VHH binders against p49116. Designs and how they scored, part 171

Target 1, 238 residues: p49116
Amino acid sequence: EGPLLSDTHVTFKLTMPSPMPEYLNVHYICESASRLLFLSMHWARSIPAFQALGQDCNTSLVRACWNELFTLGLAQCAQVMSLSTILAAIVNHLQNSIQEDKLSGDRIKQVMEHIWKLQEFCNSMAKLDIDGYEYAYLKAIVLFSPDHPGLTSTSQIEKFQEKAQMELQDYVQKTYSEDTYRLARILVRLPALRLMSSNITEELFFTGLIGNVSIDSIIPYILKMETAEYNGQITGAS

## First folded at step 9 (VHH)

Design uc21 (framework vhh_brivekimig_d4)
Fold by ESMFold2-Fast, scan of step 9:
Structure uc21 (fold): chain B 238 residues (1-238), chain A 121 residues (1-121)
Amino acid sequence: as target 1 above (238 residues)
Amino acid sequence: EVQLVESGGGVVQPGGSLRLSCAASGFTFSSYAMSWVRQAPGKGPEWVSSITTSGGSTLYADSVKGRFTISRDNSKNTLYLQMNSLRPEDTALYYCVKGGYLPWRKEFDISSQGTLVTVSS
């Protein structure tokens, strides 16, 4: 019954498409986001506890939480991605769409509020200087959420979530022993992830998808891919 | 060394059906996910469908979902695309490609001749 996560689960290395274009475009943003999505799914798939729940439960969990995992990944990889530059490019594209009356004012407001929430979340994580172990456990807490509608095996999922919480507590108390309230400051950041719409995340980061396929349709396919195909997607050979 | 040979294309009327085949050689077919990609006249390549190594999962472009079925026979090193309810918009050269390409990939490793599908009234 060892630890929930091993040192291999702490490693989270995003390889960006190269070269970065002179002007950011929908294709580069979509490719970058897709690599992060794959890295996040591959990370989840590698957890023995996750595998033990079985394919149907795995699919249901990831469909429910992919946006939360993706957002944690954006925060963790913000520097590697130059996320602030990507968000600025998205905002510029949206402002141009407003000028051309291509999008409703209500929709633009929803999208801009989502971008603001995302920026606030990433800034909060940066200020706390969240390390790789802390990110790994926060992702595990999000992944093993027993409270999504329609889930089976909720008792086992809850036990894995509690194990993630305990191991995070042990890590933080040992590593940041002088900061008694660090764990509380970290955990209160998590509810904000549920306020962000997965549909808006798809619009912002996955508009470059060909064939008009939703992330919901892609998730079961990704989870059943061979490991070699996964690795090809996350390291990226165009 | 990778060789892919597509066949089964032809001229068909709207609402008709065709079954495409792709004979693979030069690699361990059963170890790779596979995809179908098409290129219409004057357009760039468009991803159509992907299938995992075992055939346990499939993915389709929304434009073909419910009409096309991707399948594979690893004992014969062959990939298939069953196309039903064909539309003029399906007219294209169809290529099979090594790899489980996904809808955000716009560059495909196309090294084969393809098979021409023409849907005309």
Scores: ipSAE 0.405, ipTM 0.739, lowest interface PAE 2.9, mean pLDDT 88

Design uc22 (framework vhh_brivekimig_d4)
Fold by ESMFold2-Fast, scan of step 9:
Structure uc22 (fold): chain B 238 residues (1-238), chain A 121 residues (1-121)
Amino acid sequence: as target 1 above (238 residues)
Amino acid sequence: EVQLVESGGGVVQPGGSLRLSCAASGFTFSSYAMSWVRQAPGKGPEWVSSITRSGGSTLYADSVKGRFTISRDNSKNTLYLQMNSLRPEDTALYYCVKGGYLPWRKEFDISSQGTLVTVSS
């Protein structure tokens, strides 16, 4: 019955837009975020267990968890993205908006709290020095979440989640054998992902989408592609 | 040699409808996602809609969602765009292009003449 994830699923390489502009703008941030989101969907599509659930279930799962997958991807790719620089630029813009009365105080508070939670999450993952295998399994745990409303096949999804948890435990115990509490420290970080609003993530990172299309609309479009078509489009083969 | 020929444009009043067609040749049409792109006077190309190679999935720019319908007939190597509830802002040259939606795609390989849609006020 084989492992849930193969070594191929550990590879997660984000290609940033080039050239980087002298000043960060909405378009560059949006393109960078979109590439990460597409990489995350490509990663999920490559999992045989995910494919086995069927098209409708795949769409429902990714619609429910894309923000959690995206946030894990931000943490994993924080250095490649220069995420600290992007967040600093967003904070500066937000502080200027406060002084110019362009946004409500309640909305500014929500956005700043989101940015703070994101920074804390990324810093926690960096301090733990989460490796590629650990990220792959954390993404699988998030992807195969049986507790989202409206899901069918919840028992099968739960079995895949449990398999992901088991394989992560086996990996951590083997690789970090002297750190008895490492797995617990890693897993305790996951609930924070659900405290971050997908609407605020979309506002911060995806405002510059071509055609102003919502993430919710993009997900079924991408996931309903035949595997060969999706692979060709994502590799830029046209 | 990839060849794309758009047709069906014209002059209509606001609230009117038009159906655009794109005849494709020189490549295996059924193996590629296709898109509609428009260029309004004085503006750069703007992505409008995309359809997967099987026609099983479609995507629309927010500005046209609910008003436009993209479709294809792989047996005829033809792409369609049904445009309803047309607005003055829809006035543009409309092009079909080989390839689907990518959120970061700024350049479109436009080698055809396009078809002009004018929505009179």
Scores: ipSAE 0.692, ipTM 0.856, lowest interface PAE 1.1, mean pLDDT 89

Design uc23 (framework vhh_brivekimig_d4)
Fold by ESMFold2-Fast, scan of step 9:
Structure uc23 (fold): chain B 238 residues (1-238), chain A 121 residues (1-121)
Amino acid sequence: as target 1 above (238 residues)
Amino acid sequence: EVQLVESGGGVVQPGGSLRLSCAASGFTFSSYAMSWVRQAPGKGPEWVSSITWSGGSTLYADSVKGRFTISRDNSKNTLYLQMNSLRPEDTALYYCVKGGYLPWRKEFDISSQGTLVTVSS
């Protein structure tokens, strides 16, 4: 009967590498993205409901949804990351690559379409002025998704997802009581997350971390990372 | 330019301890994850441990977990590796590298001289 998320799970503070280089490079982008990915994974690990599902289920859930969690994190942290500046630098690089015939036009088109979808998503979330509580529950809804292939504890996962949806509804109705359709406007944004390619996210943000493997393959190791705040120092620290 | 200088290696008996240091310059050390990588004679490089920019999270290869401790002092631009319960198979040149490499990473940009650790009776 306790809430799925506590106030400590609303706190999502990304600290960027400093100083920002005059010309953005792969190492700066990768370090920034890795910090956000690790923050997202540690956030998921701190949820008691997530812990209760067990290690194997935890690994399967995060493998299935890391790109959705990461993209929500990009939207939530877009201002602190100067995400528009990062994306503009990537676009400029792609345009120069076209002129020099360094990359195929088909690949450039796929990457550009992904960047446009990402920009549209982040802009829609900014326009809706999504707050920290709303982001926490949206992340919980995508984390506790029972419909990914290969999951075995689907009824329990669905129960946690429904609890996340109910708590989000309760929060929105109490906080934004005058906006009757706010919850609907927020929830219809979520399907777009599943249309974003994890392979292109990897190419844009993680080549320096993963080399020639996938983020999906490294998730088990990230989840086993020893972290002072979450691996035994203080449970529920913010 | 990025410059990394390892030190603290030596010859020790099995079960002994060593503390390695890496002095970093040419970049904002406190802003980047760091890793230790080792290479035994005639073998490819092997990732050993990584630490995040703040020191808040660490990761270890299964072969060293529970025996080695990675740490950093951002005020001194220095990375450390405390090695306990050393085994003959820990004998290698040890390198520090910029970035949070992970266990399956097999390619590393090693430009420093490293520090030699020899575990023998």
Scores: ipSAE 0.296, ipTM 0.650, lowest interface PAE 3.7, mean pLDDT 85

Design uc24 (framework vhh_brivekimig_d4)
Fold by ESMFold2-Fast, scan of step 9:
Structure uc24 (fold): chain B 238 residues (1-238), chain A 121 residues (1-121)
Amino acid sequence: as target 1 above (238 residues)
Amino acid sequence: EVQLVESGGGVVQPGGSLRLSCAASGFTFSSYAMSWVRQAPGKGPEWVSSITNSGGSTLYADSVKGRFTISRDNSKNTLYLQMNSLRPEDTALYYCVKGGYLPWRKEFDISSQGTLVTVSS
């Protein structure tokens, strides 16, 4: 079999809503995040190895890892999204919130800790100067995770993950030949993605979804959508 | 020349059921996701449900989840909405729309007459 990812899978271009409002609001944040989530799901759908696992496995994998894929996407697209500005606005809003009971205060603290973890992750990736090829393989490593509960075809998923790891290693050793520890520095960042709650990510970025649908419900819908219809929705073309 | 014709509305008491139909023509129905949208008196359009082109996946607004079922028959170019456990808040003109769910959709191209659903005693 050929390489796991092609040049098409390395390209990851987020198109932001236009124009950016003078003051950030939940709808702009939600649309920006939704565009990134859709781009991430479309990226996964385009991988032949992913398609080969079948619809049920594809849905289970993405439901298990969407938060990790989304967070990697946030880090990769941080500049085009002005992510630091979005997070600063969210933090400012939360800090100005009045706590009316203990449970509300505990929740605000939990959300703030999540934002700090997200900022730390994005800053670490920026400092490492992770390139597009590295991001593509990191996303593949988290996508083809065989250790989520309830998965079938786990041996095949593990083989695809190992293939992603091998191809990343080959790329890093060839491209950054003088930096013997670069791959290790990159890979040790991945466990942090699993410490971030998908429920809190959903609350921060997807509060403005029309119909108040869950991300868990959107995933199988987008994965089973006709590709031409999906492309028309993303570009705004008919 | 996209044409959509809704039917099946009526008056029903709370807890009742209705099945809406939408007959589509003028485009390749099986190539497009479809949606149901409703407009209550004095309110703007509200998205209700969407179904992929093959019928392989569906989405529902939280307000109708568990009560409504969207389905399609591509051989008949027809979209359906089975509405169970109807509430007064479901009273609205119901429209079918070409196109699926978009998280950021603000407006719907409603060109058909719709079908009226009234839930009251």
Scores: ipSAE 0.659, ipTM 0.846, lowest interface PAE 1.4, mean pLDDT 88

Design uc25 (framework vhh_brivekimig_d4)
Fold by ESMFold2-Fast, scan of step 9:
Structure uc25 (fold): chain B 238 residues (1-238), chain A 121 residues (1-121)
Amino acid sequence: as target 1 above (238 residues)
Amino acid sequence: EVQLVESGGGVVQPGGSLRLSCAASGFTFSSYAMSWVRQAPGKGPEWVSSITDSGGSTLYADSVKGRFTISRDNSKNTLYLQMNSLRPEDTALYYCVKGGYLPWRKEFDISSQGTLVTVSS
């Protein structure tokens, strides 16, 4: 009946750990990434359509798409996060590690290739000047993906995805009326998200802080958090 | 039933070393991250160190970084904590817990007896 997303779902504000250290370290990177993950989970949980699917279905959806959702969040928050600086620090660390651990040389190369793909994705989104409304609907399209293995209620999920696509189309057509092909340029970027390995994302952003528990194993815990507990965690207040 | 049994504690002089062990049963040990937590007399629990399910990644509290080493042997369902350069401040009951370090985790599920480490002359 109403819109899939409200104006409150367009707002996506990442609060960074403070102060930023003089030299980037694994703890700071993982804390920053954890805050973005929590913000992304809170964003998803706040959608009435998402809650209407029920606990089991919404947990399965987020487990299937958290990496795509997180990557969109990285692109959206790239400036706030100083993502280019974080990625440069990781690359420098990996290059210095090659001689210390020759057994992981091939893995280091795979990780660096992932970083280059991530940078390319974020740069393409920046070049397209994707706005907050567009990001909200792209995240909704990713979240309500009916084609992940093992999902139940796939017809309802598909209806919500179609609703997200239609509302995005209406927004882009109205707001960027002079750019006839903008929607097509935006949508063709989405398949790239599924080519990014969730295992490598965990290694890059979560190894020092929550890499000792897989992200999919902690998702049910995060989604069950009370609102006050959740808000305290994502703002760093306690 | 999840069962964790700590051992290896004792009395040691400042600068000395101890190795703690935790024998795990009742769950698939190799599928879970594990942590060491300590509680000094009159204080609340303090997280010490965590290790991933594969042992591929470790994390340490600033107070023990460079002195303690966490490790595991999944074939024996055993978690270890090698403690070097021990200080009087390390005196505490040490517990192993199922699960890793999480920034949102405010409490630790401590259900075992722990192993006492006393650093004194």
Scores: ipSAE 0.000, ipTM 0.153, lowest interface PAE 14.9, mean pLDDT 81

Design uc26 (framework vhh_brivekimig_d4)
Fold by ESMFold2-Fast, scan of step 9:
Structure uc26 (fold): chain B 238 residues (1-238), chain A 121 residues (1-121)
Amino acid sequence: as target 1 above (238 residues)
Amino acid sequence: EVQLVESGGGVVQPGGSLRLSCAASGFTFSSYSMSWVRQAPGKGPEWVSSITGSGGSTLYADSVKGRFTISRDNSKNTLYLQMNSLRPEDTALYYCVKGGYLPWRKEFDISSQGTLVTVSS
C-alpha cells in the first residue's frame, strides 16, 4: 500500500484575484475566499484514498470539515492573501456598523471573538513555521475525521486518518530530528479548528454568496464536476 | 465554433409555467457544465441555475430554489429550464451559458440571442 499523499498533494498554490483594489471590499474578500475554498476542494478530490470512499461519503466528509480545511488554508496562504489586511478591513467594517447601530452588540462581540481566535491560530502556525508537507498532512487528518455525526464507512475513514498521522510523524521525525516535541506542538493546534463557527466564517468571508447559494450546496456540485472542466476552472480564468 | 440557441420564452400570468430549451453545438456537450443566466430590464446578469456535464448535480440561486428545475439531455445536446410558480420579478431575457457556477464569476460569456420571459397580469 503506497503513501496516503504524494508530492503533488503538497503543492497548494492560491491565485489571487487581479487587480487588487486600493481599498478592500466584500467582493474582493469573497472572491479570494472562494478561490481558496475551491482550491481546498480540488486538493481533497485529488487524493486516491478520498476517491475510494465514494461520492456520498466524500460529500459528507467535506460538508463536515470545510471550515477546518478553509481555516488551515487561510493560515497556509496568509501571506499570499495578505490575510492581516483582509481581517483589518473586516474589523473596520464591523466598527462602522457599531457606530451606525446596524448590528447588535452581542453579534459584533461574537464575530470579533472569532476573528481573534483566527488570528491566534494563524499566528501560532506561523510561529511554528509549518511547512507544506505538514500542512498537507494536517489537512488530511481533519478531512479523514471519523467522528462526525451521520458518517458511514467510519472504520475506513479512521484508517486513513491514522495513516495520515503516521506519515506526518515519520516526516517530522526525519525532517526536524532535533526537535523532539515538534509533532506534539503541531497536533495540539488542531482542536481549536473544531471550535470555530462555520456560520461566522461564511458571514465574514463569503458575504457575496449570502442570499444566492450556500456553501453546503456548492460542495456536492464542486465534487461532482467533470475533472477536465474542473481543472480548467481552478485557474480562475476559464 | 460554440453555438447556443435558446427558445421557449413567452408571456405568462403570475403563477404560470414555462419550459426553456437551449440547443448546443460546436463542443462536446456532455463534458461541460451548463448554466442559465437571466438579465432583467435595467439590471446586470444574474445567475439562475447550473448542472454538471453528466447531470449528476444541480445548483440553484436562492431566488428560484423550489420553483425552477434545470435538466439536460446529452443525447440531444439540449439544456432545459422548467419554470413553475412564475413571479413578475422573473421577467428577464434568459440565456444559456457554457460552463458551471463559480463563486467568483461576475461576467458571463453571453454570445447568444436569449429568450424573453415576461410575467405580467
Scores: ipSAE 0.479, ipTM 0.779, lowest interface PAE 2.3, mean pLDDT 88

Design uc27 (framework vhh_brivekimig_d4)
Fold by ESMFold2-Fast, scan of step 9:
Structure uc27 (fold): chain B 238 residues (1-238), chain A 121 residues (1-121)
Amino acid sequence: as target 1 above (238 residues)
Amino acid sequence: EVQLVESGGGVVQPGGSLRLSCAASGFTFSSYTMSWVRQAPGKGPEWVSSITGSGGSTLYADSVKGRFTISRDNSKNTLYLQMNSLRPEDTALYYCVKGGYLPWRKEFDISSQGTLVTVSS
């Protein structure tokens, strides 16, 4: 009956670790990425339609799409994160690994192709000047994807995805009324998200978690945390 | 006044088992995620495991996954850590802490005595 998303879902404010170190290191990159991932889970958890699917379905959906949500978050927060500087530091480290023969050439090529795809995606979103409402609806379309294996309640998930698509269309047609093809240009960007490997994203941005805890384990833990405690942990206590 | 009292530590041989307990008071225990944190001699504190307030979700450090089980009894305000297949590297002072794991959390509110676990042959 009501809209899928409210104005509160447009607000997406990433709090970066402070101060920024003189030289970028694995811990700073991992903390920054983890804060974005947790913000993305907090955003998803706040959607009434998402809550209505139940905790088991919620866990399955986020486990399936966290990389797509994370990548959209990287694009949306690229300026706040100084993402270009982070990616340059990763590339520099990778080039040094080539010179020292510490990684296979095939793996380095695969990782560099992933970084290129990520840069192209973020650049395309920047050129389209995607606004906060558009990002919120794109994240909702990705979140409510009924086509991941192992999902239950797929008809209800599909209904919520269609509702997200419809509300995005209504928003774009109203707000950008003179740009007849804007919606099409935005939607054709989404398939690229599924070409990005979650394993490579984890290796690039979450290296500080390797050997300590896995993203698959963190997801249900955060989603099942008590609401009041969760808000205090993620947004900061006041 | 928040009070946490750990117990159950001891000396065991490699491959042995121990069950740690933490008695909590001074706060609404069931409303908070609780954690076990350990500190080996000469090292900083290392997070081990967390459990949500309801007990509905748990999280483990990769080094203890499959060997340790965290649990809680909210009716008794007690947190537990069942430790199986113990290794010499598990030797540490174990602390119970109010609050859960966050990837950026570097400090733990350790104000209790802890319980000593020694794994030696």
Scores: ipSAE 0.546, ipTM 0.799, lowest interface PAE 2.0, mean pLDDT 88

Design uc28 (framework vhh_brivekimig_d4)
Fold by ESMFold2-Fast, scan of step 9:
Structure uc28 (fold): chain B 238 residues (1-238), chain A 121 residues (1-121)
Amino acid sequence: as target 1 above (238 residues)
Amino acid sequence: EVQLVESGGGVVQPGGSLRLSCAASGFTFSSYYMSWVRQAPGKGPEWVSSITGSGGSTLYADSVKGRFTISRDNSKNTLYLQMNSLRPEDTALYYCVKGGYLPWRKEFDISSQGTLVTVSS
């Protein structure tokens, strides 16, 4: 069979909402995050191996791993998003909430710890100077995770994950031939993604969703979208 | 020319039910997400529900989840909204809109007459 990913899967271009407001608000943050989530799901939909698993399996996989895909996307697009500015605005809001007794101290602590973990992850990826091919394969490795509860076709999912790992190894060895331990440094970053709560990610980035729709509900809605309709939504053309 | 014609509105008591219909023409209905949007007197439009082109997936605003059911019949080019356990706050003009839910959508292309739903004792 051919490679798991093609060159088209390396292209990952986020279009930010314009104009950026003078003061960051929940709607701007939510719109930015939603565009990244839509782009991430569009990326997953385009993989032939993913399509081959069937619609029910596709929905289960993305529901299980969307937070990992989203976080990898945040790291990859951190500069385009001005993510450090967004996170600073969120931290400032949380500190003001402490002073006004609007949130419990335990919840604020959980959210602050999540922000710290996210910042550390993005900083580690930036320090490693992860390229577009490496991001594409890391996303494929987390997408094709056979170890989530309730999955069917787990042997086929494992096969695709192993193929992603093999192709990443081949790429890194050829492209970064003088850095013998680069692959190990990259792969050891992945476990941190599972330590970050999807519920806290949803609270931080998706609180401004129109109609207060959950991410769990959005996933099958986007995955079942017709290709022409989806492309129209992404380009903003009706 | 895209044409959407809503019907099925009326006056109903709290706790009652209504079924809205939208007859679509002028485009390939089955290829598009469709949505219901409502507008209460003196208020801006509020997104209610969306359905994929195939009908295979639906999405609901939290305020209507568990009470409303969106569906479609692509053979008849018709969109439906089954509304159960209606509340006074559901009182609005209901519009059928071409296109799905987008979390960044600030405006809806409301070009039809709508159908009036009044929930009162």
Scores: ipSAE 0.616, ipTM 0.834, lowest interface PAE 1.6, mean pLDDT 89

